VH-VL binders against Arf guanine nucleotide exchange factor SYT1 (SYT1). Designs and how they scored, part 3

Target 1, 216 residues: Arf guanine nucleotide exchange factor SYT1 (SYT1), of Saccharomyces cerevisiae (q06836r405to620)
Amino acid sequence: SRRSSSIVNALSSFVNLRSSSLSSSRQQHLQQQQQLQQKLDVSLEDLPPVPAPEFSDSCKDFLIKLAPYGKFIGIILTEKDDEFKKNCLNYLLTNCFEFKNDPLDIALRKLLMFLELPKETQQIDRLIMAFSFAYYKAQKSYSKKKGIECPWSNADQVYFIAFSLLMLHTDYFNPNNKSKMTKHDFVDLVHNDKYSGGNEIPMAVLTYFYENVTAK

## First folded at step 9 (VH-VL)

Design c40 (from c35 with heavy chain Y111S, light chain S53T)
Fold by OpenDDE, look of step 10:
Order: structure tokens, then C-alpha cells, then sequence
Structure c40 (fold): chain C 216 residues (1-216), chain A 122 residues (1-122), chain B 107 residues (1-107)
């Protein structure tokens, strides 16, 4: 939704603005170091060409075909805005992940342990959106089963918070960012977003997430 | 059952620094929010600030410039310093505990100290 | 800051009466409202949190409701032990803020 894109842009802008204060020379050196560290890891380009889905393929069938790609499956399924791939991603998140009893930060961590985060913003958006829906559904179902209130109002709220946490993590652990987002910055940014339901989450709870994400 | 107990000087001179400590027994600091709240005689309650077990603090903006809250996890204590005190700072000062559980949500001030009267007078 | 307006300031009632105290927030606080009971010379005690959840050990005659930014504490049948000052408190946003209090006194 247009609203979600605005928030993502705001967070990205915030992170970028803080990174731009670093001199051009240090950015180049860090990019070189990042490139050197990336050389040791198998890239998607080093793997066989990704198979195209067959018309007869179910999501399960296609995911089986993608199994050799392991952590890159998220990248593959989010490369394009494709309805079938979207469905397959949803299938993967619903059937291969267990989120029913996990706090959002833990669930997000689990996701990223098994799936490599895409580099492109649009892909990240697709991945986190799919995750948020699957997570919310699981949480709602679990809460209902347990006779307790669901901690989340809707999937959009989950998306917003999940994305915010991801951005926070990226900012905090980016060695190139000298000025890190503070707790108050994070809390204020998230809590002041009334459209995404950030204002419905107590600042104390946002503090909890901040501390958990920034914990070494 | 967790027990909170305030300690410190009950009399402070104007312009000096009020210093209080809250001792926590029967529980841990981990996973809890620790707050200071004050109540002037015959008046309502005012939140001063809080500290998370990690040391992360949040203060009431009205007092932010004068308030420092710290934690000593090794002693199971957290402290309040309020600088440049005036008669308006005369109050019963309480320490309190809140906590967050993912499924139950945030629960505010479920445990309180007995409070300690601090009088600002020359 | 979120202002909490509590009413009435003083409430006189008799044992057995149904009493209601109201608290209004200056802006949305969702359901993040707590009620406290304070007796003279004692610290406040938590009665209700999340607008309607009864704290453990609190009698069932206490209940909380919410409607928008308006919150109510109800005692269905007042007991002698219930005469005290009650405070509402929002914990949605910093700074945490309290209502002015309602002194519940015996008629």
C-alpha cells in the first residue's frame, strides 16, 4: 500500500541521511571490504540457473525444485512481482516456518536465519509483506486457540513493525554508520505513525524491541 | 514476592541534589522496567522516569534536565538523582516496577515501594 | 503530553452502592490504561490494567471499561475496604501520566 511505501521510504531516508555524513573515501573502503567478504560466500550466480515453474507445478512442487537454492529461495521468489511466486512464498512461510508462539523479533530472526535478505528494496518489501501476513495469521490462530488476545491488530501493523525492526538492525550493525539510531529516535518514529498502528503499541514495548534488536 | 524499598535522605536543602535508592528483593532486574514516581503532599501522582534493566532510560520532559536514573544490577538497586531542588520537589517518592510479556502485554506498576518522604527546606 | 482528566474529584457513597469513576484521555491511548487504589499513607496498588483486565487478587466487584478515549472504573457493590483514592494512568506514551484522582469517601 502507498502508506507502507511511505514509511519504508522514511526509514530508509533516515538511515541514508545518517550514512551520508561519512566521507566518500571511507565509503569506498567499506564497500571494498564488503565486496571482499562477499567473495567468500557462494552467490546465487554461482548456482545453476533457477528453474522456471511449469504450468502443472503446485507451490509444493516448485519449492521442491528450489530446494537446492536454500537460503536464496526468498530472493528467487521475490525477484519479480509474480502471483505464483508470491503464493509459493506464502506457502513456504506458512508450512515451513513455525511462528505461532514467537515474538515478532524472534520470528523475524528465524526467517533471516534460513532466508537471505534480498538486496533490492522491492524484494525486501515483498518478503517482509509475505512474512507479516503469515506471521499474523499464525499469531491470530494461536491466540484464538489459547483464548487470549492477539498481540497484533492486523497484518499491516506487523509489517510496519517488522520492517522497522529490520531497518533498525541494519542501521545498528552497519559499521559505516557512525551515528546509530537511538532508542528514542526509533520509538518516536514508530509510535508516531498512526496509519500503520504504531501508536497502538506502548512506547515501553517498542523499547523492548529496540533493546532486543540492538543486543549483541 | 518482589519487594521494593526506597532509601535516602528525607531532608534536602534548596539547590542541592536529591538522591534516592530503591532496593529490590525477591526478584531480578532482567525483563522489568523500573520507575520513580512522586506525590506531593495532598496531591496526585507524577511519573519522574524509568530505566530498563539494560540501562536505557526515559524521563519526564518536565524534569529531564534535572533527573538522572541509574541501575546497579549487581546490587539489585536503581537510583534517582534530582538536581537543583526547590520546595516544589517536596513529595513522597515511590519506586515501582513494570514489565512486559509478549502474550500478556505490558503491565504497569504492579509493585511499589512504601515510599519515602523527601522534604526540601532550608 | 497526554492529559488524563478524571471525574469526579470527590465521590461520596455508601456501602453497597454502585459507583463509577471516569477518566478521559486527551488523545487515543488505545487500551493502555491502568487504575490504582491508594489508601492514606500507603503506596498505590494496581487494580486494573489494559483498561479492563483485573489485577490478580483484586475482587471481582471491580471492573473497567473503555469507549474511545473514555475509561471507567466501576465498583458494583461498595465495601468498607474500598474507600480510598483512585487514579487512572495511561502508559501508551511518555511521559506516563495520571489522572487527578478521585477520593471515594463514605457518605
Amino acid sequence: as target 1 above (216 residues)
Amino acid sequence: QVQLQESGAGLVKPSETLSLTCGVAGGSFSGYYWSWIRQPPGKGLEWIGEIYHSGSTSYNPSLKSRVTISVDTSKSQFSLKLSSVTAADTAVYYCARGHYDYWSGYRPFDSWGQGTLVTVSS
Amino acid sequence: DIQMTQSPSILSASVGDRVTITCRASQSISSWLAWYQQKPGKAPTLVIYKASTLESGVPSRFSGTESGTEFTLTISSLQPDDFATYYCQQYNSWPLTFGQGTKLEIK
Scores: ipSAE 0.903, ipTM 0.963, lowest interface PAE 0.5, mean pLDDT 91
Fold by ESMFold2, look of step 17:
Structure c40 (fold): chain C 216 residues (1-216), chain A 122 residues (1-122), chain B 107 residues (1-107)
Amino acid sequence: as target 1 above (216 residues)
Amino acid sequence: QVQLQESGAGLVKPSETLSLTCGVAGGSFSGYYWSWIRQPPGKGLEWIGEIYHSGSTSYNPSLKSRVTISVDTSKSQFSLKLSSVTAADTAVYYCARGHYDYWSGYRPFDSWGQGTLVTVSS
Amino acid sequence: DIQMTQSPSILSASVGDRVTITCRASQSISSWLAWYQQKPGKAPTLVIYKASTLESGVPSRFSGTESGTEFTLTISSLQPDDFATYYCQQYNSWPLTFGQGTKLEIK
């Protein structure tokens, strides 16, 4: 069977993020995602029933079983508060994504180009939390190796900013929204938060993220 | 090495518009925040506002009703217009740049123009 | 607006002295504080950013520290070229704000 070890290859078939033009790159990736979705409009219900983990399965073993589910792997691994599936999600994010060189907005876009965002709030939370932990770990390790300061104080800060960027994108590109969130609204919302460390990020830096997320 | 140079009229009449241009040489605008800062004679520094290369502006609330900052990336220039001036607007006006890079961080005004005195007088 | 309060306003010192200038922010600015040196008739020049990082070309006798909302600039052994006015500036929040300045003058 030629189904084994194909998950990394399938994920590698999506667009490559290059750090040369974030605004242009974002627009191109959005258009490509929309075109792919239209062409391959398959729902999770159209696929065979999701296999249950076997007692001896490693995270890698189970992810190989999930490879045919493609973009739905994130939805499957976050369906319930399940320790094994949480470990599999962490394994996936650590071993199948390369985040160490990416600003947060690019890494988040990369994640969502390969994994469909769940619809339920609890599943979104589990996905973004797992992403934020894996992302922070990669960034901290990379910055330590380079002898430079990590841009992030901790994983909770990454989580707060990542969720804020996701909400901004959803608000800004909602065709029914008459009054889009302005730069000042977004910056004030994030910068006033002391609990998760949003206030530790300069307003000018939040402008960088706002402009990258809202670029056409 | 980036070089900034202010240009514009050094004398402006009350109620008129103060207009300055900052020419930028030796670099691109990408990743930079372009600011105007003023210093009344014998006094401290006041930030007027900034513009990101995208055209996104942020202004000092004390001035925002009278200030417009614009950028022309094709000419490597950014400008200041301050309307309805009074004698209180007499100052040396500086242009300056700030820099953000994701990995190297946020570096503040590391390059300044030489400054130009603008006097508001009849 | 975040107010930056510098002290002292005037500091008299001799070549070779160790001097400190303090700056207090009215609220948290994390480490987003810069120090500038300004000589008469000249534009300010960046000395320290991110509270404690020396700008390229600045002598190692300059250093910066932070504790909460209080920041210090220290010159460990004054040289003749160091007599100038020093400004702190927060760059965490709009509007960007400067301290009132400290004139460091020769005794």
Scores: ipSAE 0.715, ipTM 0.891, lowest interface PAE 1.2, mean pLDDT 85
Fold by OpenDDE, look of step 12:
Structure c40 (fold): chain C 216 residues (1-216), chain A 122 residues (1-122), chain B 107 residues (1-107)
Amino acid sequence: as target 1 above (216 residues)
Amino acid sequence: QVQLQESGAGLVKPSETLSLTCGVAGGSFSGYYWSWIRQPPGKGLEWIGEIYHSGSTSYNPSLKSRVTISVDTSKSQFSLKLSSVTAADTAVYYCARGHYDYWSGYRPFDSWGQGTLVTVSS
Amino acid sequence: DIQMTQSPSILSASVGDRVTITCRASQSISSWLAWYQQKPGKAPTLVIYKASTLESGVPSRFSGTESGTEFTLTISSLQPDDFATYYCQQYNSWPLTFGQGTKLEIK
């Protein structure tokens, strides 16, 4: 949504103001993810051409075809604004991930452990959007089942916070960034966004997320 | 059950630094917020500031320039320093604990110390 | 800063009475409001958090409601042990702020 794009842009701009290049931050984040994935230095370019979906393919069928691509599945499914791929991503996130009992920072971490983060901002947006919706649904369902209140107001709020956390992580662990986002900077940025529901989250809770994301 | 107890000098001279320590027994610092709150005699409550177990602090802007809160996890203590005190800083000082749980949300000041009176007098 | 305006400052009531204390926030704090009870010479004790959630061990005669930026603490039937000063507190934003208090006294 236009709103989502605006938030992404705002956060990206904020990070860029502190870092010399957004691209370097993204690369570093990817490198960190790669370091965490110390396994096979295989790039997507080293793999066979990605199969195109057939008209007869269900999301399940297509995901099976993509299985060999492993961590690159997120990149593949977000490369273009494609409705079928979007649906497949949703299917993947709903059926292959367990988010129902996870705090957002933990869920996001799980996501990024299994899926490599795309390099392109638009792809990141698509991935985090899909994640946020899947996560919210799972959380809402779980909360209902347990007879407790859902910690989140809506999927947009989840998206905003998830994206913020991602940006924070990228900023904090980017060695090229001399000036890191402080807790107060992060809290103020998020909490002052009334449109995305940031103001509905106590500053103390935002501190919790900040500390968890920046923990070594 | 967690127990909090304030300790420090009850009398401080003007322009000096008020120093208090809160001892925590029966619980961990991890996952909690630790606050200082004061109450002048016959008046309401004022939040001074808080510290997370990691050492991350937040202060009341009205006192920020004079306040330092620190934590010693090895001793299960956190401390308050208030510099350049005046008569206006005379109050009962409380330490308190806030709790955060992801599913239940933030739960403020669920545990308090008994409070300690600090009088600023020449 | 978010100002918490509490009313009334003094409330006189009898045992068995239903009483309501009101707190108004100067801006939206969502549901992040707590109520405390304080007896003379004692530290405050948490009564309600998240506007309406009763703290463990607190009698069910206590309840909290919210409407926009207005919050209420209600005691359905006053008991002798309930006479104290009550404070509302927002914990949405720093600095954390309290209402000025309501002294509930025996009529």
Scores: ipSAE 0.891, ipTM 0.957, lowest interface PAE 0.5, mean pLDDT 90
Fold by OpenDDE, look of step 9:
Structure c40 (fold): chain C 216 residues (1-216), chain A 122 residues (1-122), chain B 107 residues (1-107)
Amino acid sequence: as target 1 above (216 residues)
Amino acid sequence: QVQLQESGAGLVKPSETLSLTCGVAGGSFSGYYWSWIRQPPGKGLEWIGEIYHSGSTSYNPSLKSRVTISVDTSKSQFSLKLSSVTAADTAVYYCARGHYDYWSGYRPFDSWGQGTLVTVSS
Amino acid sequence: DIQMTQSPSILSASVGDRVTITCRASQSISSWLAWYQQKPGKAPTLVIYKASTLESGVPSRFSGTESGTEFTLTISSLQPDDFATYYCQQYNSWPLTFGQGTKLEIK
């Protein structure tokens, strides 16, 4: 989406999002994930060919078939712009994840603990978009049940902040990046994006997210 | 209940550095935003700057070149230094606390010190 | 910087009166506005935050509303303890900024 490209472009001005830098940060993140999952460093290429969905497959059925691929399920479901796979990803995020009581940074961390981040920008966009919708829906429902106001205005706002946090994380923990995004840079970039609802979040709250994401 | 208390010299000479400390008691220091606010006699309020418990600072641009805010977590206190003071810096200086909770949102200055008068005079 | 324009500067009223103080932001601040009460020789105290949420312990006669960049503080029935100076404050963007204040005095 135009919005996604805008966000990426805006952040790229601050974050040397060269393919090489993303790979190193992802490796570190993957290493952390691997340490957490105690799973052998298996690549998707080392696994059997991914099965194609059958015409009769429900999302549940297809996800069962993908179960052996574990952390790569996010990559598989976002590889192409496919409506069925998109629906399956939504199903996965809605039924297999619990985001209702999690702050966004915690929810995003949970997501990335279980699903490996794709390498391609378009895939990342698809994953984070799906996540944002599922997360917002869960948050809205939970808030309503509790009789409290939802912290988020809409799913697009969630998407924008989630994506921003992801880019921040990638930048900050990439050892190849000599110049790291500062708090002020991050806050200004996010807050000044009125189209994405960044201006609706107090700078103090953005500071909170910055500090949490960059905390070692 | 959290208590904030300002301390420091009440009289400072022109061109010298104003130095104040805010002590925090009866509550957690971590997870809060700590600010300095001043009020000249008979005038309104001016935000000077804030520091997060981690040490991350934000300053009023009007004072940025002269202001330093620091934190000592071990003592549950944070400090203000204002350099090159003039008569215009004469004010009651307050320390205050802000708080962010994910579900309740950001609460601005819910707790204040009593304030301390600092007079800039020869 | 976001300028907060508060009106009136002085408001004279009697006990039992309904009074309204207005604050206008120079740009959008969403709902991130607070109201403070300050008595002579004392520190300000938080009355309302997020434009309309009452701080704990604040009487229900206090209320806040928002419309675009305009915000109001209303006291439905003035009590003797309510005579003070009130300030609005935005906390959307740095620097945090206050209105010039409204002195509520006895008529």
Scores: ipSAE 0.901, ipTM 0.965, lowest interface PAE 0.5, mean pLDDT 91

Design c40 (from c35 with heavy chain Y111S, light chain S53T)
Fold by ESMFold2, look of step 12:
Structure c40 (fold): chain C 216 residues (1-216), chain A 122 residues (1-122), chain B 107 residues (1-107)
Amino acid sequence: as target 1 above (216 residues)
Amino acid sequence: QVQLQESGAGLVKPSETLSLTCGVAGGSFSGYYWSWIRQPPGKGLEWIGEIYHSGSTSYNPSLKSRVTISVDTSKSQFSLKLSSVTAADTAVYYCARGHYDYWSGYRPFDSWGQGTLVTVSS
Amino acid sequence: DIQMTQSPSILSASVGDRVTITCRASQSISSWLAWYQQKPGKAPTLVIYKASTLESGVPSRFSGTESGTEFTLTISSLQPDDFATYYCQQYNSWPLTFGQGTKLEIK
């Protein structure tokens, strides 16, 4: 049915973001459409008012209502401390992104390719925390299936590294910043942090992250 | 399977520059770090430094003022230069490859060259 | 620099023995510890990485354990091919550092 097909199409674009030999032309069309919308500099204020959740909405039901908002879904779901919207964000990140095959820097890049980063610090924190939880769960589950140990100690460690990579990127590519953070500064900053477990990430791996994040 | 092979002069005069190359066959430089390690006669192993495919380097602080590691991807080679050598620099020099793909299992030196003896003598 | 201290420096053993070599880091290195085997005139070969993971092709008689900053390499039933010098190496922090070695020789 057409109703079932519309739901499947929306979920297919969210469930499998990775390119593969089995990817359909529909996935490629959706990716091109999303990139064009981002390049056209569409503002959230130019779109209709965001619908409120209805009492009977599941997370999936509400996310389908948010589909027209595209890259702004992350901003919408983090606008305030709302348990239902937090659950919807968790659902989106666990079911519509494929993180299990990716290093953290690639997974973060995927996130920001499809979701616009909020302007407010509290919203950024909610987004990156939700991402880090979803990423950690995906990595832990995949490690268990492959019979290997998960490379991450916990979600808080992932959050610290993900936030550090975000800060590095914004610092490095800020044209007003005269004093860019060096590789050694970044590696020392992260590796000397015992509270969040940054010290458990080898310096060579942090160098890899630095090089990838600062490359144009 | 990747193969590493050291080449260069086996005899170097004091105060001159020790120069070695490591030929790399059977793989790309991406996803790996490339190191020089030495072993003085009858002694243990000392890490000299490493280079990434980007050209980024990290050196042992004890040698940093005298060491340069470089990469030439068009020739599938990376190189070591150690300046102002003395008899204390006499050692077997190894090149080696490590992995830093955190997901697939970060590993240290899983591939080594056969080693080349460099003697510093008049 | 993180110092890696191996003990014993020399270990005499017979074929079939269970042997244990110890390596202590001067500070935390998490699990980023490797063990190498080196035979005379040859390059080292990787035996164990991440403290306890066997490298591909290494016999199952080799195992590694960790407790805090103390790491062990165990060979459960020594074979003739196992007589060599063994090195531990931390790869958490620059500079990468090796233990001074343990020579495992025939009794």
Scores: ipSAE 0.338, ipTM 0.717, lowest interface PAE 3.9, mean pLDDT 84
Fold by OpenDDE, fold request of step 10:
Structure c40 (fold): chain C 216 residues (1-216), chain A 122 residues (1-122), chain B 107 residues (1-107)
Amino acid sequence: as target 1 above (216 residues)
Amino acid sequence: QVQLQESGAGLVKPSETLSLTCGVAGGSFSGYYWSWIRQPPGKGLEWIGEIYHSGSTSYNPSLKSRVTISVDTSKSQFSLKLSSVTAADTAVYYCARGHYDYWSGYRPFDSWGQGTLVTVSS
Amino acid sequence: DIQMTQSPSILSASVGDRVTITCRASQSISSWLAWYQQKPGKAPTLVIYKASTLESGVPSRFSGTESGTEFTLTISSLQPDDFATYYCQQYNSWPLTFGQGTKLEIK
């Protein structure tokens, strides 16, 4: 959606604008980090070819087939804009993750503990979008059950904040980024986005997320 | 029940630095927002700034250049320094507590100190 | 900065009266508005937060409403203990800002 692209661009631009002098080094460092991670971790390329879904496969069936790929399942399911894979991702997030009682930063952390983040921006977008919808649904259901107000207005807001937190995390823990996004930078960026509902979140709450995400 | 108490000099000369400390007792320091708020005599309330328990600060832009808020977690205290004071800085200064819970949301200034009058006079 | 315009500045009322104080924000603050009561020589006390949530220990005669950028504090039946100065405060954006206050006095 036009909104998702604008947010991704804005955050990417913000992170890139600070790195414009080191653009070549970021790719190299991502490559180096990938190489360092490659030295320690099996890459998807080292695994057998990913099976194609059969026409008769349910999401459950296909996910069973993907089980050996473990942390790469997110990457596999977001590689292409495929409706079946999208549904399988949603199934995975809904049935294999428990988000109903987790703050967003904790839920996001759980997600990334089990699923490796894709390298491609479009894949990240697909993953976080799917996550956001699943998370919001779970939160809404839980809130309703408990008779409390849902902390989130809609799934788009969740998406925006989740994506923002992910970008913050990436920026903050990237050793190549000498200038890190400050709290005020983050808060201002998120809060001033009225289209994504950032302005509906108090700056104090955004401070909470900033501090939690940047905590070592 | 949490108790906040302001302490510091009640009289400050012009151009000097106002220094106050807020002591927190009967509750956790961690997980809260700690603010300074002032009220000139017969006037309304003005937020000066806040500090998160981690040390992250936010200031009123109108005072930012003169304000420093710090925290001492070991003593459950946070402090205010306001430099280059003038008569306009004469006020009752309050420390206050805010809290954020994920499910209940942000709750502002649920606890206040009694306030301390600081007079700027030559 | 978000400006909070509070009205009226002075409100004279009698015990038992229904009174309403209004606060308008210069821009959207969602529901992030608080009301405080302040008695002479005392610190403010939180009455309502999130526009309509009553603080624990506050009498039920106090209530808050929101409509867009307009917020109201209502006391359904004024009691002697309610005569004080009331302030609205937005906590959506920095700097946190207060209304100018409403002095509720005995008629």
Scores: ipSAE 0.910, ipTM 0.972, lowest interface PAE 0.5, mean pLDDT 91
Fold by ESMFold2, fold request of step 10:
Structure c40 (fold): chain C 216 residues (1-216), chain A 122 residues (1-122), chain B 107 residues (1-107)
Amino acid sequence: as target 1 above (216 residues)
Amino acid sequence: QVQLQESGAGLVKPSETLSLTCGVAGGSFSGYYWSWIRQPPGKGLEWIGEIYHSGSTSYNPSLKSRVTISVDTSKSQFSLKLSSVTAADTAVYYCARGHYDYWSGYRPFDSWGQGTLVTVSS
Amino acid sequence: DIQMTQSPSILSASVGDRVTITCRASQSISSWLAWYQQKPGKAPTLVIYKASTLESGVPSRFSGTESGTEFTLTISSLQPDDFATYYCQQYNSWPLTFGQGTKLEIK
C-alpha cells in the first residue's frame, strides 16, 4: 500500500543517514553474521523443502505443516507477497501470541524471541507490518474492555515505532558502530515524523522506549 | 502523596554558580521526569530542563551551556547547577515532576515544590 | 521552539461570570497541553492535562477544549477562589514551553 511504502522509504532514509560512513555497511553485515552464528545451530537450508499449501488447506492446516520449521515460520510466510501466507501469518500472530497487555517494546521482544527476523528488507517489512496490525488490534480491544484510551492512534503508527525500535536495537548493539544513536538522535528522528504519527508521541515518552530498548 | 522541597543558598554573586537541591519524599522515583522551572519576579514560567530517573537529561537550549541537572536516587533528590549567573537569573526556582505510564499515559507537572527565591546581586 | 501565545493577558470578571482563556501553539502539539493555576506567592497547580482532562480534585466548572493548535480553558461560573494567573504549557516537545500567562482579576 502507499502508506506502507512511504513508511519504508522514511525508515530506509533513517537507516541511510546512520550508515553514511563508507564502512558502516560492512560493519552491519559483520554484526548480522555474528548474531546469526550465536542464534543458529541449524539453518533453514538444512531443513527439508518447505511444503506448498494444498488447495483445501486452512491457515491452521498449513501452520501445522510448518510447525517443524520453528523459528523460521516467519521467514517462510513472508518470502513472497502471497495472500494465503499473509493470512496464515495474521492467524499465527493473532492466535499464538499474547500481546494485549504488553508495552510495544516488550511485545516486539516476544515476537523476536520466537520468530527469526528475516534478512531481506521486504520480508522484514511484511513481518513487522503484520505484527503491528495484530498488536494494534489486540491493544485496541484490550483498552476498550478496560474503558481506557488506546496508547496508539492506528496500526501505521505502531508499525513506524516498531520499525524504529528495531533499527535502534540493531544500531546500538552493533559492536563495530562507534557512533551509537543517542537518545536525542532517536527522539529527533521519530518525533519529526508527521506522516505516520511519530510527532504525536511526546519526546519524553520516547525516552521511555529508548531506555528500554538500549538496556542490555 | 509526593512532596518536593527546594533547598540551597538564596543569594548568589554574579559570575558564580547557583546550586539547588530538590528533596523528594513519598512515592516512587522510577517512571518520573524531574524538572526545574523558574519564574523571574513578575514574569512567566521558564522550563530549565529535566532528568529522567535513569539519569538522562534534556535542557532548554537557551540555558544548556550553563546548566547541569543531576540525580541521586539513593538520597531521593535531584539538583540544579547554573553557572556564570547574572541579575537576569534572579527568579523563584521550582522543582516539579512529570509522570509517564504506558497505560495511564503522560501527565505533566502534577507536583511542585513550594519554590525558593534566588537573588543574584553584589 | 514551540511558542505558546495566551489571550487575553488580563481578564477582569465578576463572581458568577463565565470566562474563556485562549492559548495558541505555533505548531502542532497534538493534545499535549496543560493548564496551570497560580495564586500570588504560591507554586502553580495543575488544572487540566491532555487538553481536556481535569486533574483530580479540580472542580467541574473548569473545562478545556482544543481545535487544531488552539486551546481554551473555560470556567463556567467563577468563584472567589478562581481569581489567579493561568498558564498554558505544551509538553509534546523539548523545550517544554509556557504561555505568557493570563491574570484573571476581580472587577
Scores: ipSAE 0.723, ipTM 0.888, lowest interface PAE 1.0, mean pLDDT 86
Fold by ESMFold2, look of step 9:
Structure c40 (fold): chain C 216 residues (1-216), chain A 122 residues (1-122), chain B 107 residues (1-107)
Amino acid sequence: as target 1 above (216 residues)
Amino acid sequence: QVQLQESGAGLVKPSETLSLTCGVAGGSFSGYYWSWIRQPPGKGLEWIGEIYHSGSTSYNPSLKSRVTISVDTSKSQFSLKLSSVTAADTAVYYCARGHYDYWSGYRPFDSWGQGTLVTVSS
Amino acid sequence: DIQMTQSPSILSASVGDRVTITCRASQSISSWLAWYQQKPGKAPTLVIYKASTLESGVPSRFSGTESGTEFTLTISSLQPDDFATYYCQQYNSWPLTFGQGTKLEIK
């Protein structure tokens, strides 16, 4: 009766899971980085074999070894259910991404701008789970420092909404889908969830997220 | 400090269409939900519907078949049309603003117009 | 639709009294409840949002509490300016719905 497994299974019906959302981010630096990544057009198979962690490696030490793999670091760290690589992924998301100021849709877009989404369902689940934990922690810390209320009840709620936004984006921008998910469909799907706390988010606020994710 | 002002005809014949416009001084629609609410004389408040600045609408199901809300961002206005009116539609009509900010949260109708009475009478 | 049941419909009280007005939601609305004050011939004004957060400029004698689907507006010491009609309103789910109102009048 675990809700994370149900959400991941629903995602398996989407073929095009790669991020293409670049709204609100048109800075020259980000455009240059995207262009370089596209010009290289390499796959993980084209790169040297991924180094194994050494016994003495910290998470930072291993991530430095993974730096040449760029956008594939997320795929590498989620390949297996490995405790050390899970810790490295948490380290990466906590220390190398700036989430504290961002609404969830923007933070998710930042993640997928720099990391390629894995193709395997279990890897996607591990990535989005790790992201949601790091994101919630950053938001909780920031809100505490500012003396304001955190927008999120817990990391599981963040995970459910993040996965729902990923599904929405994939559905909406899939050229093979002629019947796009409407605002009311999305809002009903998310707001009816009582297990992960989707029902605690006002329908009007879900409109905000829908409009931001479906914008050009 | 957004200011809202309703305008339109105060008298409408039965079976005709009620039309109102809300002028918005302030001009920012991002993060805002623009609503129509009505109050029959001596009675409570009824939400008619809302429009997000993108044009996306949500209507009270009890009125959905007769209601249209639209926005004209170039004129900083949004409007209400309610078709096939009867005496039951006689009410004071308010426009109102809801506000969402990611960090400060969702505030419901924090700004209201002064209201305009619309009477449905032959 | 989420029904908002407000009680009492009319409340008579004297200046200085502590009064409470109760609002019950027909299902969970989390904390997404607002209270409005309306004086005759005027538009409603926001008093409290998110069940317990006081709107800017509202006197501190106003407060809101919640317990499950029960919500309460309290005025700790009535002032002459507080005699008005009060409405609760849920804003979690469409359609947005109001309680029927409580008229707070001079005893």
Scores: ipSAE 0.725, ipTM 0.893, lowest interface PAE 1.0, mean pLDDT 85

